# Designs tried in a protein design chat: VHH binders against Uncharacterized protein AF_1353. Part 33

Target 1, 325 residues: Uncharacterized protein AF_1353, of Archaeoglobus fulgidus (o28918)
Amino acid sequence: AEEKWKMKVIWHVDTSGEPFMDLSPDGELAAAVDWNNAKIYLVKPDGESVVFDIQGQDAVKPVVSGVALKDGVAYVLGSYEDFVGIRKYSWNGEVGEERHGWAGSVSDNILRSPSGNHLCYLITIDAGKQELYCDGVKMTLGGDYYFLNSVSDSGVVVISSGDGTHVFKEGNEVLSFNTSNVVAYKDRVLVNEEDFLRVYDLSGNLVGEKEGYTFSLTTLLRWTLLPTERYIFRYEPLEDTHVITWDIKQVETLPGFPQFANDHFVVTSKNGVLHCYSLKDFHEVFSVEMPEDDGLIKLSDDGRVMLVSGENGGYWLYVSSENNF
Short names: E, the ipSAE of ESMFold2; O, the ipSAE of OpenDDE; V2, 0.75 times the mean of E and O plus 0.25 times the DockQ between their complexes.

## First folded at step 20 (VHH; framework vhh_gefurulimab)

Design Yf (from M3 with W32Y S56Y H109R; at its last look DockQ between E and O 0.37; V2 from the best seeds 0.00; counts 0 for: pae E 8.5 > 2, grease 25.4 > 24.2)
Fold by OpenDDE, look of step 20:
Formats: C-alpha cells, structure tokens, sequence
Structure Yf (fold): chain B 325 residues (1-325), chain A 123 residues (1-123)
C-alpha cells in the first residue's frame, strides 16, 4: 500500500510584505518574517511559536532581504538603522548580529544549502563593492551587481552578474558561464545555455544536455528548476513539471509548477492545489488547497511538516495528521 | 531628494507605439527593482510591468507581447516600449522603484513613485 497522510494547519499568522521564510530540513523549526511589521516568528511543529521584533531599539523599521535557518538559528539579512547585515534569533531570543555594511549599503540575498550545512549571504557595501559571506568567511567581489544564485550541500556557491555566472568551491572559483541561469546541487551545476539545459561537473566536464530545456529565476526568487539527488524537476511553461534524471532524460511528468523539492518529496501546485509526491515512485502522499495563490513552500525531509506563505504575506504551518508532536 | 520623472506620454492612434522613460535621481536607482503602473480614468491603478535588479522582467497579461520594460543603470533610467497600443491602454503611467528582487503586482511594495505621464490612445 502506498503511504499517504493528511496535512492540517496547526499554525497561522497574518502578515504583510515580502514572505521571507524558512523551514529546517528536519521540520523542527520554521521561521517566518512579517516584513511590514518588522517581526520574525519561530514556530515548532507542535504549533508553539515565539515572535521577536527585528527592529528592536532602532528608530527605523529594517528592510529585510531574507531569512535562513541554520542550527536552530534564524539569520535575518537586512538593512537596519545603522548597519547592513545579519540579526540572529533562536527560540530564546536574539543571539547576535553581524554588522557588515553601513548606511548606503544594501542587503542582497541569503541562501542556505538544502541540508543547512552551508549558509551564504551577499551584501552590497558600496557601488562597485560587494561582499559574499559563506559560513563566516568573507569574499570581496568587484562591483558587477552580483546575485547569489545557489548554495549546495557540498559547499558550491553560485553567484551571477549580469549575464555571467561564477561558481566557487571552498573560496576558489572553479567555473564560469555566460548565463545567469545556473544552480548547483552538491558538486554539479545545472546551466541554461541558450536553448540548452546542461549539467557540468566541477571540472567543467559536460555530464548531460537537453535542447529545448530552459529554466530561470521567477518572482519570489524561486527557480523553475529544482535539483535533487535522483531527479531534476523542471517546469515546462504553460504545461507541467518534467521529472528528469541527471543524464537529462525525462522519466515522468507531474502536474503543475514545482514549488519545492527535497531528496524525498516534490511539491507542485496546480489549480490552487498543492500536491506532494514521493520520489520513490511518484505516488501522491498528500494534497491540500492553497490558502493563497503564488506563495512559497518549504517541506521537511520526512514530508510531515510544510510551511506555506502567501505572496504578500501570511503563513501556514501544516503538519501531518499522524504526527504526534 | 529622491525623484522619479516620467516622460514620453502623449496622444497616439490605436496600433501605434510609444516609448516611456523614467529618470531617477537622488538615490542609487540600479540598486532597486523598478516597475510601471497605470491608472485609467475612473479605475484603480494597476500593475503593468516590472524589472528586477539583475534584469528579470514580468508583465501583466494585458500587455504581454506588446510592452517591453528595460532599464539603463548608467543613465538611471527606466523605459517602457509600448507597441500595438489599444484604447484600453489609455492611462496615466507611473514609474516606481522598490526593493531589488521583490517584484510584485502590488503597488504597496514599491517605495518611490513618479508623478506620472499621460498616454492617450484614440482614433
């Protein structure tokens, strides 16, 4: 019998603004930013939550640019009253901050690897100068308007500038491409070059390619391509999700837009419904109606905890009905 | 002082073309996402198009294939190329700037606004 479960909302908060959020891979902690009110919620799968004011004693509301969870700590990237950088929050409260930029600087974006073992964020210090911080290590970049594309569990970091991309491993640049559409998974990179999807290893060897496959970054800063250990999920515009192996062969199609994937599950959205599929055999393990359209989704590794946002705010934490937290 | 100034509006016949410009000053425009909104007479202001920091673009369904948004960071300028104009495109067009990567259809997400330029499409 195929394993299935029902998901129920156990926590909800009305918020407004950009829906910056994260869910730990184990599902033990969710972070949700109320952008307009300068608050961050931390939520456990039992529905218990705490809320912190990220403005603190500042005279002005911060401009948050993202949040990532690592080791039970929420890293909030933003522009604060007198600095640009990170404020850190654990369940017990604010646990620190990293000051990198000053007035006039800009927080760019923050990403963690799928497992959470790597965390990077990008800051524009001045015109012509950006700083990339990965796991506490700073890399100074030239002023080419970089964006942090991807961080892999192997420590591969992808940054794009204009129509170019630089791939770093352990602080060293190992690859570059003439496209901004590059994401990494472990020690491989997926590249949209012209009308091709190509997979490269870190030595620059072509692992596979497919003509006609493309992917890009959409609104809410999500890619139309999601790599996992076994499969690559690519959205076909005006169609459905293609399930592709790493040799770039399509093996399945799933309805809708791929919202999120880990090594065990993929979540797609179709006609206002979220569908979660097991990557073992692509059977549907659960489905839920979307509370709002065009939000973000995060799912735990075991598929039992799901965090959902609306495009302009609002958060819902779903837990499987069989979960006994 | 932060300022956005639209230009290029005017009277055009259906099927015609216009190019709108928005000149930014008083802030680092290149650090911001930018968008065009429009407000027709008697209607609410609506989203037209946006361009992200880095160049990603999005369009309202009503203008897809006809309008093109672009920016010139060196000139601190935003543009909207409008082709195949229709009577329903008649509106005051506003340029706006907001956070770098947060493209939205919601005008509340944008921090800075111009005063608008009138586009009239009429036979």
Amino acid sequence: as target 1 above (325 residues)
Amino acid sequence: EVQLVESGGGLVKPGGSLRLSCAASGFTFSYYAAAWFRQAPGKEREFVSAIRYGGYTTYADSVKGRFTISRDNAKNSLYLQMNSLRAEDTAVYYCAAGPRYWLSLKESRYDYWGQGTLVTVSS
Scores: ipSAE 0.038, ipTM 0.537, lowest interface PAE 3.8, mean pLDDT 91
Fold by ESMFold2, look of step 20:
Structure Yf (fold): chain B 325 residues (1-325), chain A 123 residues (1-123)
Amino acid sequence: as target 1 above (325 residues)
Amino acid sequence: EVQLVESGGGLVKPGGSLRLSCAASGFTFSYYAAAWFRQAPGKEREFVSAIRYGGYTTYADSVKGRFTISRDNAKNSLYLQMNSLRAEDTAVYYCAAGPRYWLSLKESRYDYWGQGTLVTVSS
């Protein structure tokens, strides 16, 4: 059955600076940062929006390094006038802060798990010292070159440096690797080591592998391997999206680069068009022309709300016309 | 006053090596991602390599395995070690700095640029 949804732009804003955005998994709230003007937009799927000034009463404009939505609240990670950390916004305004460090500290990055169960962020306090906060719990790291790769719905946290990776569960290191190309899905850890894709459980048992199935982090900090419950989507360089089962066997090919995936849908891009496919049967659910050459994509679990950014600014909220009945 | 100044370019035979340096001043270099781009005669400027705060690196396919990017935050310096040089590596090499959380192939994501240093690989 080829019945395509009609996705329409219900909300758009022109912004400037680097794009930071998030969309709640239920599609009920979007957050978008106007980086250069220090503003945050919160948007509902009916097109209503509010705008808040992230700088507030500070004399110095903040440097934002990410945003994540959790429980109806936008967590804005940044370097603020006299601290590093989080300013929190709900629909009715600022609802709190998490203050760390001092005026010379800097923010690194923030991630939430796919369902929003877990939220982690990484900050650099001083040379040689970073702090990782996950669900309000601090871990001090003895270095200043770590990056937060992945946070899974079961609470697996992956951090890397230029020469290795550490995997944590419940605050305890459970695995480490000599590569930075590591991501997690629930309690499964996907590793690109040597010329292999390997999948490990948290006890270190090899669950699956395939020679030649490399992956890495690319422009706009997008992974070329996107794990979901049933499938893994892998970008074969210049050759489209390969759909792989967890026993590491290819079962389908989809056109374009895999921009985003959740447990029900995958969004690919090819020749300036975004294509959304159902994971039930891989039929195309909708397609839209991209507003700009490149950008970030977030899609709700039901596929009916999609937030798109441009690479140089601007945000578009797409909603299925059926969802707006 | 913000400046990026490249050095270390020159004439080298195929198969040889060069190390490029980029000295940054007027800002806290360690808070930025840094990159090398190059422009061959008659061509558009193209991405070579980038390094983010935290040490994560990326490379253009044409240089992967031959070039190594690095930085020394204490010296506010960026480096490019170029080995196994080929004639097609002949270009003006530029260093650039931009938002600390990006690894980007696009020029538009870098705020600061150097004036370039010429590398010639001949004969």
Scores: ipSAE 0.012, ipTM 0.391, lowest interface PAE 8.5, mean pLDDT 87
ESMFold2 (binder alone), look of step 20: mean pLDDT 83; pTM 0.855

## First folded at step 21 (VHH; framework vhh_gefurulimab)

Design Za (from Yb with Y31T K64Q H109R; at its last look DockQ between E and O 0.06; V2 from the best seeds 0.00; counts 0 for: pae O 10.5 > 2, placed apart)
Fold by ESMFold2, look of step 21:
Structure Za (fold): chain B 325 residues (1-325), chain A 123 residues (1-123)
Amino acid sequence: as target 1 above (325 residues)
Amino acid sequence: EVQLVESGGGLVKPGGSLRLSCAASGFTFSTYTAAWFRQAPGKEREFVSVIRYGGYKTYADSVQGRFTISRDNAKNSLYLQMNSLRAEDTAVYYCAAGPRYWLSLKESRYDYWGQGTLVTVSS
């Protein structure tokens, strides 16, 4: 297959430790964390970058558990010397903190919605007490081990623990399930329960289901089911990417594992190659050889900026080339 | 100063059960991903199971449904409950600890390793 767009690496850095990164949906800002060295990079699509020291004046290296971009600001969730919470960085430097808990508290995880209009993070204050912050609004969660599964563009928040899940909208619990395999897209909730894929609305009405269409988290903490506006991308080992409509019908098969999707594109990986397909007609828009074995992928809404992490270290920012006058 | 020490290995008949333990010291175990790997005689070391801080866990296909990984962060301990044991499960079992939010099948992603405990499944 001939590539239509030419993707060029505009920026790269070698790092170590857990990869945490984000790319704004408009492609104008990328954030990448050098976990072991407590640094955060902010990068623009022209290749310009800045770097900040996340540890600052602390005597103890922070334990970062995530990063999310919102309105040009990187929110770095971590366990810091004297608190758990957020350190914030914009292009021009550190712009604030959100401090919670105490030195023994632990950060859990942070997510933004696909468009970036909602941002939530979860922290553990002490045994039996967690706090969820969504768009600056606090909710206290009692006595179990919650994890933040999903945040949708309509403000649906999915929290799981052990074998159970709670779904919130505007601070109110609207649904619960006896499985942890639950994600949301806008006001639709996708659930893997009793060997079924099930889709519910927020009133609890079953909108669709299909036996055998299971999904879960992978070892790299990626869901094997990725919902978008028009399609759901689902992976089973050895069966490539199945493209499913919201009435739970398969309409296409794409090669490889679905690494990332937004409402316009899906990026799959197979045999060391990343393939990007347009959701308009599923033609291949570009392909690139992966810089490392595995890692994380983020793509801008227009498909022209892609951020890739390496499993063994490093980040690469790809940008499509465009003709000049 | 950092140590992982496995225990609980031994000889067991096919169909039997065994519980492995791993005691961690010298680091904040609760902030690490913890895993079990195994190495049979003449074979490469292979992934068995992994558990993250928040309780998410994954198993190799060969042990799914028979083995259960768990952790007790207050005791800095990791466990592997092994049921319905088979001759193919004979191996040295290793405890490992690595990055907090990554689950990885690759041994290169784990910073700390135990010495191993031998499990022999034989009639």
Scores: ipSAE 0.011, ipTM 0.401, lowest interface PAE 9.1, mean pLDDT 86
Fold by OpenDDE, look of step 21:
Structure Za (fold): chain B 325 residues (1-325), chain A 123 residues (1-123)
Amino acid sequence: as target 1 above (325 residues)
Amino acid sequence: EVQLVESGGGLVKPGGSLRLSCAASGFTFSTYTAAWFRQAPGKEREFVSVIRYGGYKTYADSVQGRFTISRDNAKNSLYLQMNSLRAEDTAVYYCAAGPRYWLSLKESRYDYWGQGTLVTVSS
């Protein structure tokens, strides 16, 4: 018999503003930011939660630009009263602060690798000067308007400018492309070049290509690309999810829009329902009705914990009914 | 020449919906921060919404939950879906663009502006 389980809402909070959230790969900790109220919630799968004020003693409400979980700590990237940088929160409270730039600087974005073993964030210090922080190491970027596109579990970091992309490994640039549509997974790079989806290794060798399977990181409504250990999931409007191997051959079609994928599961949305499929054999392991608002999805590696945001606010933590805490 | 052209404004009843469009020429929206501002009669221009490179969005408290900002790279256009419109939403709505790395609610930080489109919410 195929393994299936039921998911139940174990925790919910009403928030407003753009959703910034993360879920640890093991599902043991969720982080959800209430943007408008400058609060962060940390939630365990048993429904226990703590809340911290991101503003703290500041006279000005911070502008949060992202949150990432690493080693049980939530890294909140934002513009604060006196600096741009990070405030760190664990279950026990605020545990640290990384101060960069000045009040006029801008926080760009923060990304962790899928496993959480790497964490990077980008800050604009001044016009023409950005700083990339990866695992505590700073890289000064000169000139162009960079954006952090991707961080892989192998430590591959992708940054893009308006007309190109730079790929870094261990602090060294290893590849560059004339497109901003580049994503890294482990030691592979997925690139949209012209009308092709291409996969490269870090030596620049072409591993695979598919005409018409393009993607854009800035056009979320048009294309979605989710790489995992075994597959690439691609969606185009009015189509179902294409499950593709890394040599870019179609393996399977799943209904709906791919919301989230890890090395073990993929979650798609169709007609207001979330469907989770095992990547072993693509059988459905659970389904749940979406909240009224469509938002972001995060799923634990074992598929037993799911964090869902609403488009206009709100967070829901789903847990398998078989989880006893 | 850089140009922003708004469209989609008009008369709508309270509770109604309207979708504004902003078409860009002379530059690519996807490489910029794009925002909507509005100016009501007799009031100062105020921030409505912004979308940065990468898709980060911010809304004014007054429109949070009702308005949605989006961008279409293929059409080089910016949109504002306005739902549950109120009389106080009556204003000239302006499209604006600024540097990619910039996130600001201040109009002075945006380099390019449209001429605006009028939205009137009235019973």
Scores: ipSAE 0.007, ipTM 0.277, lowest interface PAE 10.5, mean pLDDT 87
ESMFold2 (binder alone), look of step 21: mean pLDDT 83; pTM 0.846

Design Zb (from Yb with Y31T R52Y H109R; at its last look DockQ between E and O 0.06; V2 from the best seeds 0.00; counts 0 for: pae O 11.5 > 2, grease 27.2 > 24.2, SAP .713 > .668, placed apart)
Fold by OpenDDE, look of step 21:
Structure Zb (fold): chain B 325 residues (1-325), chain A 123 residues (1-123)
Amino acid sequence: as target 1 above (325 residues)
Amino acid sequence: EVQLVESGGGLVKPGGSLRLSCAASGFTFSTYTAAWFRQAPGKEREFVSVIYYGGYKTYADSVKGRFTISRDNAKNSLYLQMNSLRAEDTAVYYCAAGPRYWLSLKESRYDYWGQGTLVTVSS
């Protein structure tokens, strides 16, 4: 018999504003930001939660631009009263702060690698000057309007603008493209060029391509391409999810829009139902009806913890009924 | 030159529907955060809705459940579907664009603005 389990809501909070959230790969910690109220919730799989005020002693409410979990710490990127940078929160409270720029600077975005072993964030210090921070190391960019597109577990960092993309490895630029639609997975780069999905190695060698499998990172279509070690998930408008092999061959069709993928599971959304499939054999391991239209989804590596945001706000933490805490 | 042009405004009865459009030129809408604001007569401009470059949508409480913001990349356009219109929805509606990585409900954060389109809800 195929392994299936039930998912249950064990935690819920009503929030407003943009849903900045993260879930640790092991599912042991969820971070959910209440944007409008400048609060962050940390939640464990047993439903226990703590809440911290991101504003703290500041007279002005911060503007949060993202959150990432690393080593049990939530890194909150934002514009604060006197600086732009990071406030750090663990289960026990605020544990640190990284101050950059000034009150007029802008926080851009923050990303961690899938495993959480790398963390980067981008800040606009002044007009024409951005700073990229990766694993505590600063790189000054000789331009503006860059966006942090991707951070891989191998430390490949992709930044892009409307005009192109730069790929960095160990602080060195190794590749560039004339498209902003670039993501990195381990030591490979997936690129939308013209009407093709292409995969490159870091030496610039083309290792695969497929015509008609284009993607965009600037809209919801960013979710239409999700790479794993073995598969690429591709969604085309008005179609179901196509799961293709790493060499860009079609393997399976799954119903709905891909919301999340990891090396073990893929989650799709269709008609208000989330479906999770095993990448071993593509059997459905669970499904849940969403109380509201879903926004962003995060799933643990083992598929037993799921954090979901609503399109109109709110967070739900689902846990497998088999989890014993 | 960057330009935003709103259209679709007009006179509508209470309970009616209207769809506003905002066409962008000189810049790609999909790479930016886009928002709708409105200004009623004698009132300050207020936030209506925003769509983040990543696709997330938020709404003012006053329009939640009635209005829907959307974007069409192919047409480089922003839309606002307005249903169940009320008299208090009467205003000049503005589309705005800001940095793709910035979320804000404040008009001061948006760099580009349209000229506005008038929506009048009256019996």
Scores: ipSAE 0.006, ipTM 0.268, lowest interface PAE 11.5, mean pLDDT 85
Fold by ESMFold2, look of step 21:
Structure Zb (fold): chain B 325 residues (1-325), chain A 123 residues (1-123)
Amino acid sequence: as target 1 above (325 residues)
Amino acid sequence: EVQLVESGGGLVKPGGSLRLSCAASGFTFSTYTAAWFRQAPGKEREFVSVIYYGGYKTYADSVKGRFTISRDNAKNSLYLQMNSLRAEDTAVYYCAAGPRYWLSLKESRYDYWGQGTLVTVSS
């Protein structure tokens, strides 16, 4: 008999401002930023948490533009009093900084790859000058209209602007496109150009396409298309999730908007409910009433730890009751 | 004094084009997310398009493929190129500017608003 997991809230905090959060793929650490109060929470799946002041001794409140977890350390990208860059926090407090630019520089965004083996962030140093840092390696970019779209587990990095997209591998540009709607999974690049979904390899060979399968970045900076190892999850204009194999054949339809996916699970949202489906057979593993009308979602690789935000702050950490840590 | 001032509205036939402009003053425009909203007669104000801090653009489904948002940070200006206009595009169009890192398309997230410019699409 297929039995649904029971997920319970083991940690919650009321916050305000832009939601920035991350959950390690193994589910062992969550990070949540209280944007307006310049705080960061680190939380374990047993409910224990610590909080740190991101402003520290600065006279000016930082402007945080993202957070990513890597090896038990939260990397907080922000515009700080006299630099742009990273403040790092572990369970026991601040453990370092990566300082760039000057007081007039601004942070753009930070992403980690799905497994966490790659970490990239983008900053604007001056008008017409941006820098991309991936795994400690700097690349200077011309222009100040770029956005970091995607970083894959194989080290493919996608940056876009309103005029196009550049795809990098090992610090070298390997592809470019005249659209900003581009994401990557491992060494495969998914592009919405014209009215087509197209899949390219890194040599520029078209390996699949389908007319009418558009995607874009939408509210809360969420992509309407999420690639994983075996499946691609696409939001259909009729408000459902279409499950597509990499040869661009539909195999399932799931209710709602695809909020998050990894290689084992997809979480959709419909009518205020989060639904988690196993990618092994598409059975529903759990469902949870959303604590707010909208928000961001992260799920561990085993599906047993879920971090949820509200649209304007607030965070909830859910853990499966059958497998308490 | 912070101001946003729209211009370029007017009467146009179906299938025609217009370019709206929004001039910003009194703040550092390049560090803001900028958007167009519209309000048809008797309707609530609705999202049209946004251009984010890094230049990423998003459009309402009803205008995708017909409208193009752009900005010129050197001129502190926001633009909306409207092609293939239809009667349902008739509205007062507003420009708005909000925090650099806001993730929502909701109008409550925008701090600064223009007074609007009327676009009428009619034979």
Scores: ipSAE 0.061, ipTM 0.512, lowest interface PAE 6.7, mean pLDDT 87
ESMFold2 (binder alone), look of step 21: mean pLDDT 83; pTM 0.850

Design Zc (from Yb with K57T L105T H109R; at its last look DockQ between E and O 0.45; V2 from the best seeds 0.00; counts 0 for: pae O 8.7 > 2)
Fold by OpenDDE, look of step 21:
Structure Zc (fold): chain B 325 residues (1-325), chain A 123 residues (1-123)
Amino acid sequence: as target 1 above (325 residues)
Amino acid sequence: EVQLVESGGGLVKPGGSLRLSCAASGFTFSYYTAAWFRQAPGKEREFVSVIRYGGYTTYADSVKGRFTISRDNAKNSLYLQMNSLRAEDTAVYYCAAGPRYWLSTKESRYDYWGQGTLVTVSS
């Protein structure tokens, strides 16, 4: 018998503003930012939650640009009263901050690797000067147009501008492309060049390519390409999810468009229903009808915890009904 | 009071050019992502272009290579240079502002909106 489980809402909060959120890979901790109210919620799978005021003692409300979980700590990137940088929150409260720039600086974005073993964030200090922080190491960038695209579990960092992309490994630039549509997975990079999806290794060797399988890293289309250890998930408008190998051969077709994938599961969305499939054999392990139009989705590695944001705000934490806490 | 005010719309022939402007007031414009949307008659509002603070830009496929979004933070202004205009570009163009760094094509992600300016492309 195929393994299946039911998911139920264990926690919900009404929020407004941008849905900055993260879920630890093990599903043990969720972070959800109430952007407009400058609050962060940390939530456990049993439904227990704590809330902290991101503004703190500041006279002005911060502008949050992202949140990432690492080692049980939520890193909140934002523009605060006197600085741009990070405020850190654990279950027990605020545990630190990293101050960069000045009040006129700009927080760009923050990304962690899939496993959480690497964390990077980008800050615009002044005109023409950006700083990339990865695992506590600062890199000064000669420009102010860069965007942090991707961070892999192997420490590959991808930054892009409107016209190009730079790929870094261990602080050294190893590749560059004439497109902003580049993501990294472990030691591979996926690149949209012209009308092709291409996969390169860090030496610049072409591993695979597929004509017509293009992707874009806009928020709308960011889920159109989801790499895992075994597969790439590709979505095209008005089509279902194509599951392909790294050499870009079609293996399976799943209903709906992909919203999230890890090395074990993929979640697709179709007609207001989320479907989760096992990547072992592509059987459906659960499905849930969304209470509202969904925004972002995060899923634990074991598929037992799912964090969902609404398109119009709000967060829902789903847990398997079989979970015993 | 927060305000976005568009200007620069008008009648233009196919192949012509227009430059739209959006003036922001009542809030710190530089803290926001700025975007252009448009709504053609009888159609839903659609994304045109977005610019984040720092100059990162994206465009709808339909306008790539023809339109250019830019901003002047000193003037609290957003611009859209439209070249090689087509009949299908006819629409009311809206200026919008949303949270910093959020490069969204969804209108629901933007907090502030202008009243719009009409662009008509006709021979």
Scores: ipSAE 0.013, ipTM 0.281, lowest interface PAE 8.7, mean pLDDT 87
Fold by ESMFold2, look of step 21:
Structure Zc (fold): chain B 325 residues (1-325), chain A 123 residues (1-123)
Amino acid sequence: as target 1 above (325 residues)
Amino acid sequence: EVQLVESGGGLVKPGGSLRLSCAASGFTFSYYTAAWFRQAPGKEREFVSVIRYGGYTTYADSVKGRFTISRDNAKNSLYLQMNSLRAEDTAVYYCAAGPRYWLSTKESRYDYWGQGTLVTVSS
């Protein structure tokens, strides 16, 4: 039984509009967007921060639809004055753009894989035409209603629509489903079909299933099922977080809703409190009161840096002061 | 300018059905998330249902299984099929549009609103 870590807020900003944020897996850089004021903050775990104006020289304020960190660079997906795409920021300022479409094009969403080794974004160029960019490689899609569900560390990309889901690997569609409730972890695809949780490999072989283990995307765009290397965390309303192995057997129950998980930790929320548990033995590593009633959570791989957004605006960066010796 | 105009409200008996429509103009409707909210007399406006691009939908618990949201992007229109209506469904129903990528139950996340259409469910 280890002593709980002390997590302290070392940086906070009040913002307004939709929260878009990311935290690098090593915890060395956080990005937070002040949506209504077109600002991006980059923050280090010592509390230093810089701020950049996302609008720049444009006459029209951009509409940001996401941010992802890769290799010390924040990729800000947005609809800008004359294009849709990416503006890139590093600690020392703007470092590039990826320009697509035209003034009427719109940005959809951006995701990175859990370890950060893959980054994809989806944009709508015109009615009936979307483009998916993954690691700099373009794929043209024949619709304007797709959403990017997940990107795995092995490069599996899941896009969905009201008619179902398409799963890609290395630019090729390898699976499709008649449900939008599909996520991936490495080369495994988790699907909520009818009243079943099903797990498939990329050849379409059923690897595991369980009736009644449903999951979906919430109205705050959070999945109720979070896969990691060893465990899958599933929200069971009124029964908290169920911890499931990949052979679809429950081995633990944790209090609250599973807000975030990586291969080492899971963060749950219950009654306004965030609880972080080690996946090594499920001991509680820390707990903190949420700054607001609801928000988004990101945690570093070592559990020592946590970025939290608030439902009414604002971001808080928490850091543990304990050494790794 | 951007406009949302609801229609299809009226009087209906308990157990009956109504179909609400919302006509959007002045913007490309398919690029927005669209939702229905309702406000009963003396109460705050509450979430009913939302549909995003790609067809993702969600519903308030009180209407799940009875109401169906849908949209027709070619006609710039949003619909709410209301079945098995109850007295507690009596309210002014509002159409709203907001950011393309969010399914939000919070009214503050929607940029455009209609004027509302009254639904009255009574014997």
Scores: ipSAE 0.012, ipTM 0.411, lowest interface PAE 8.3, mean pLDDT 87
ESMFold2 (binder alone), look of step 21: mean pLDDT 83; pTM 0.851

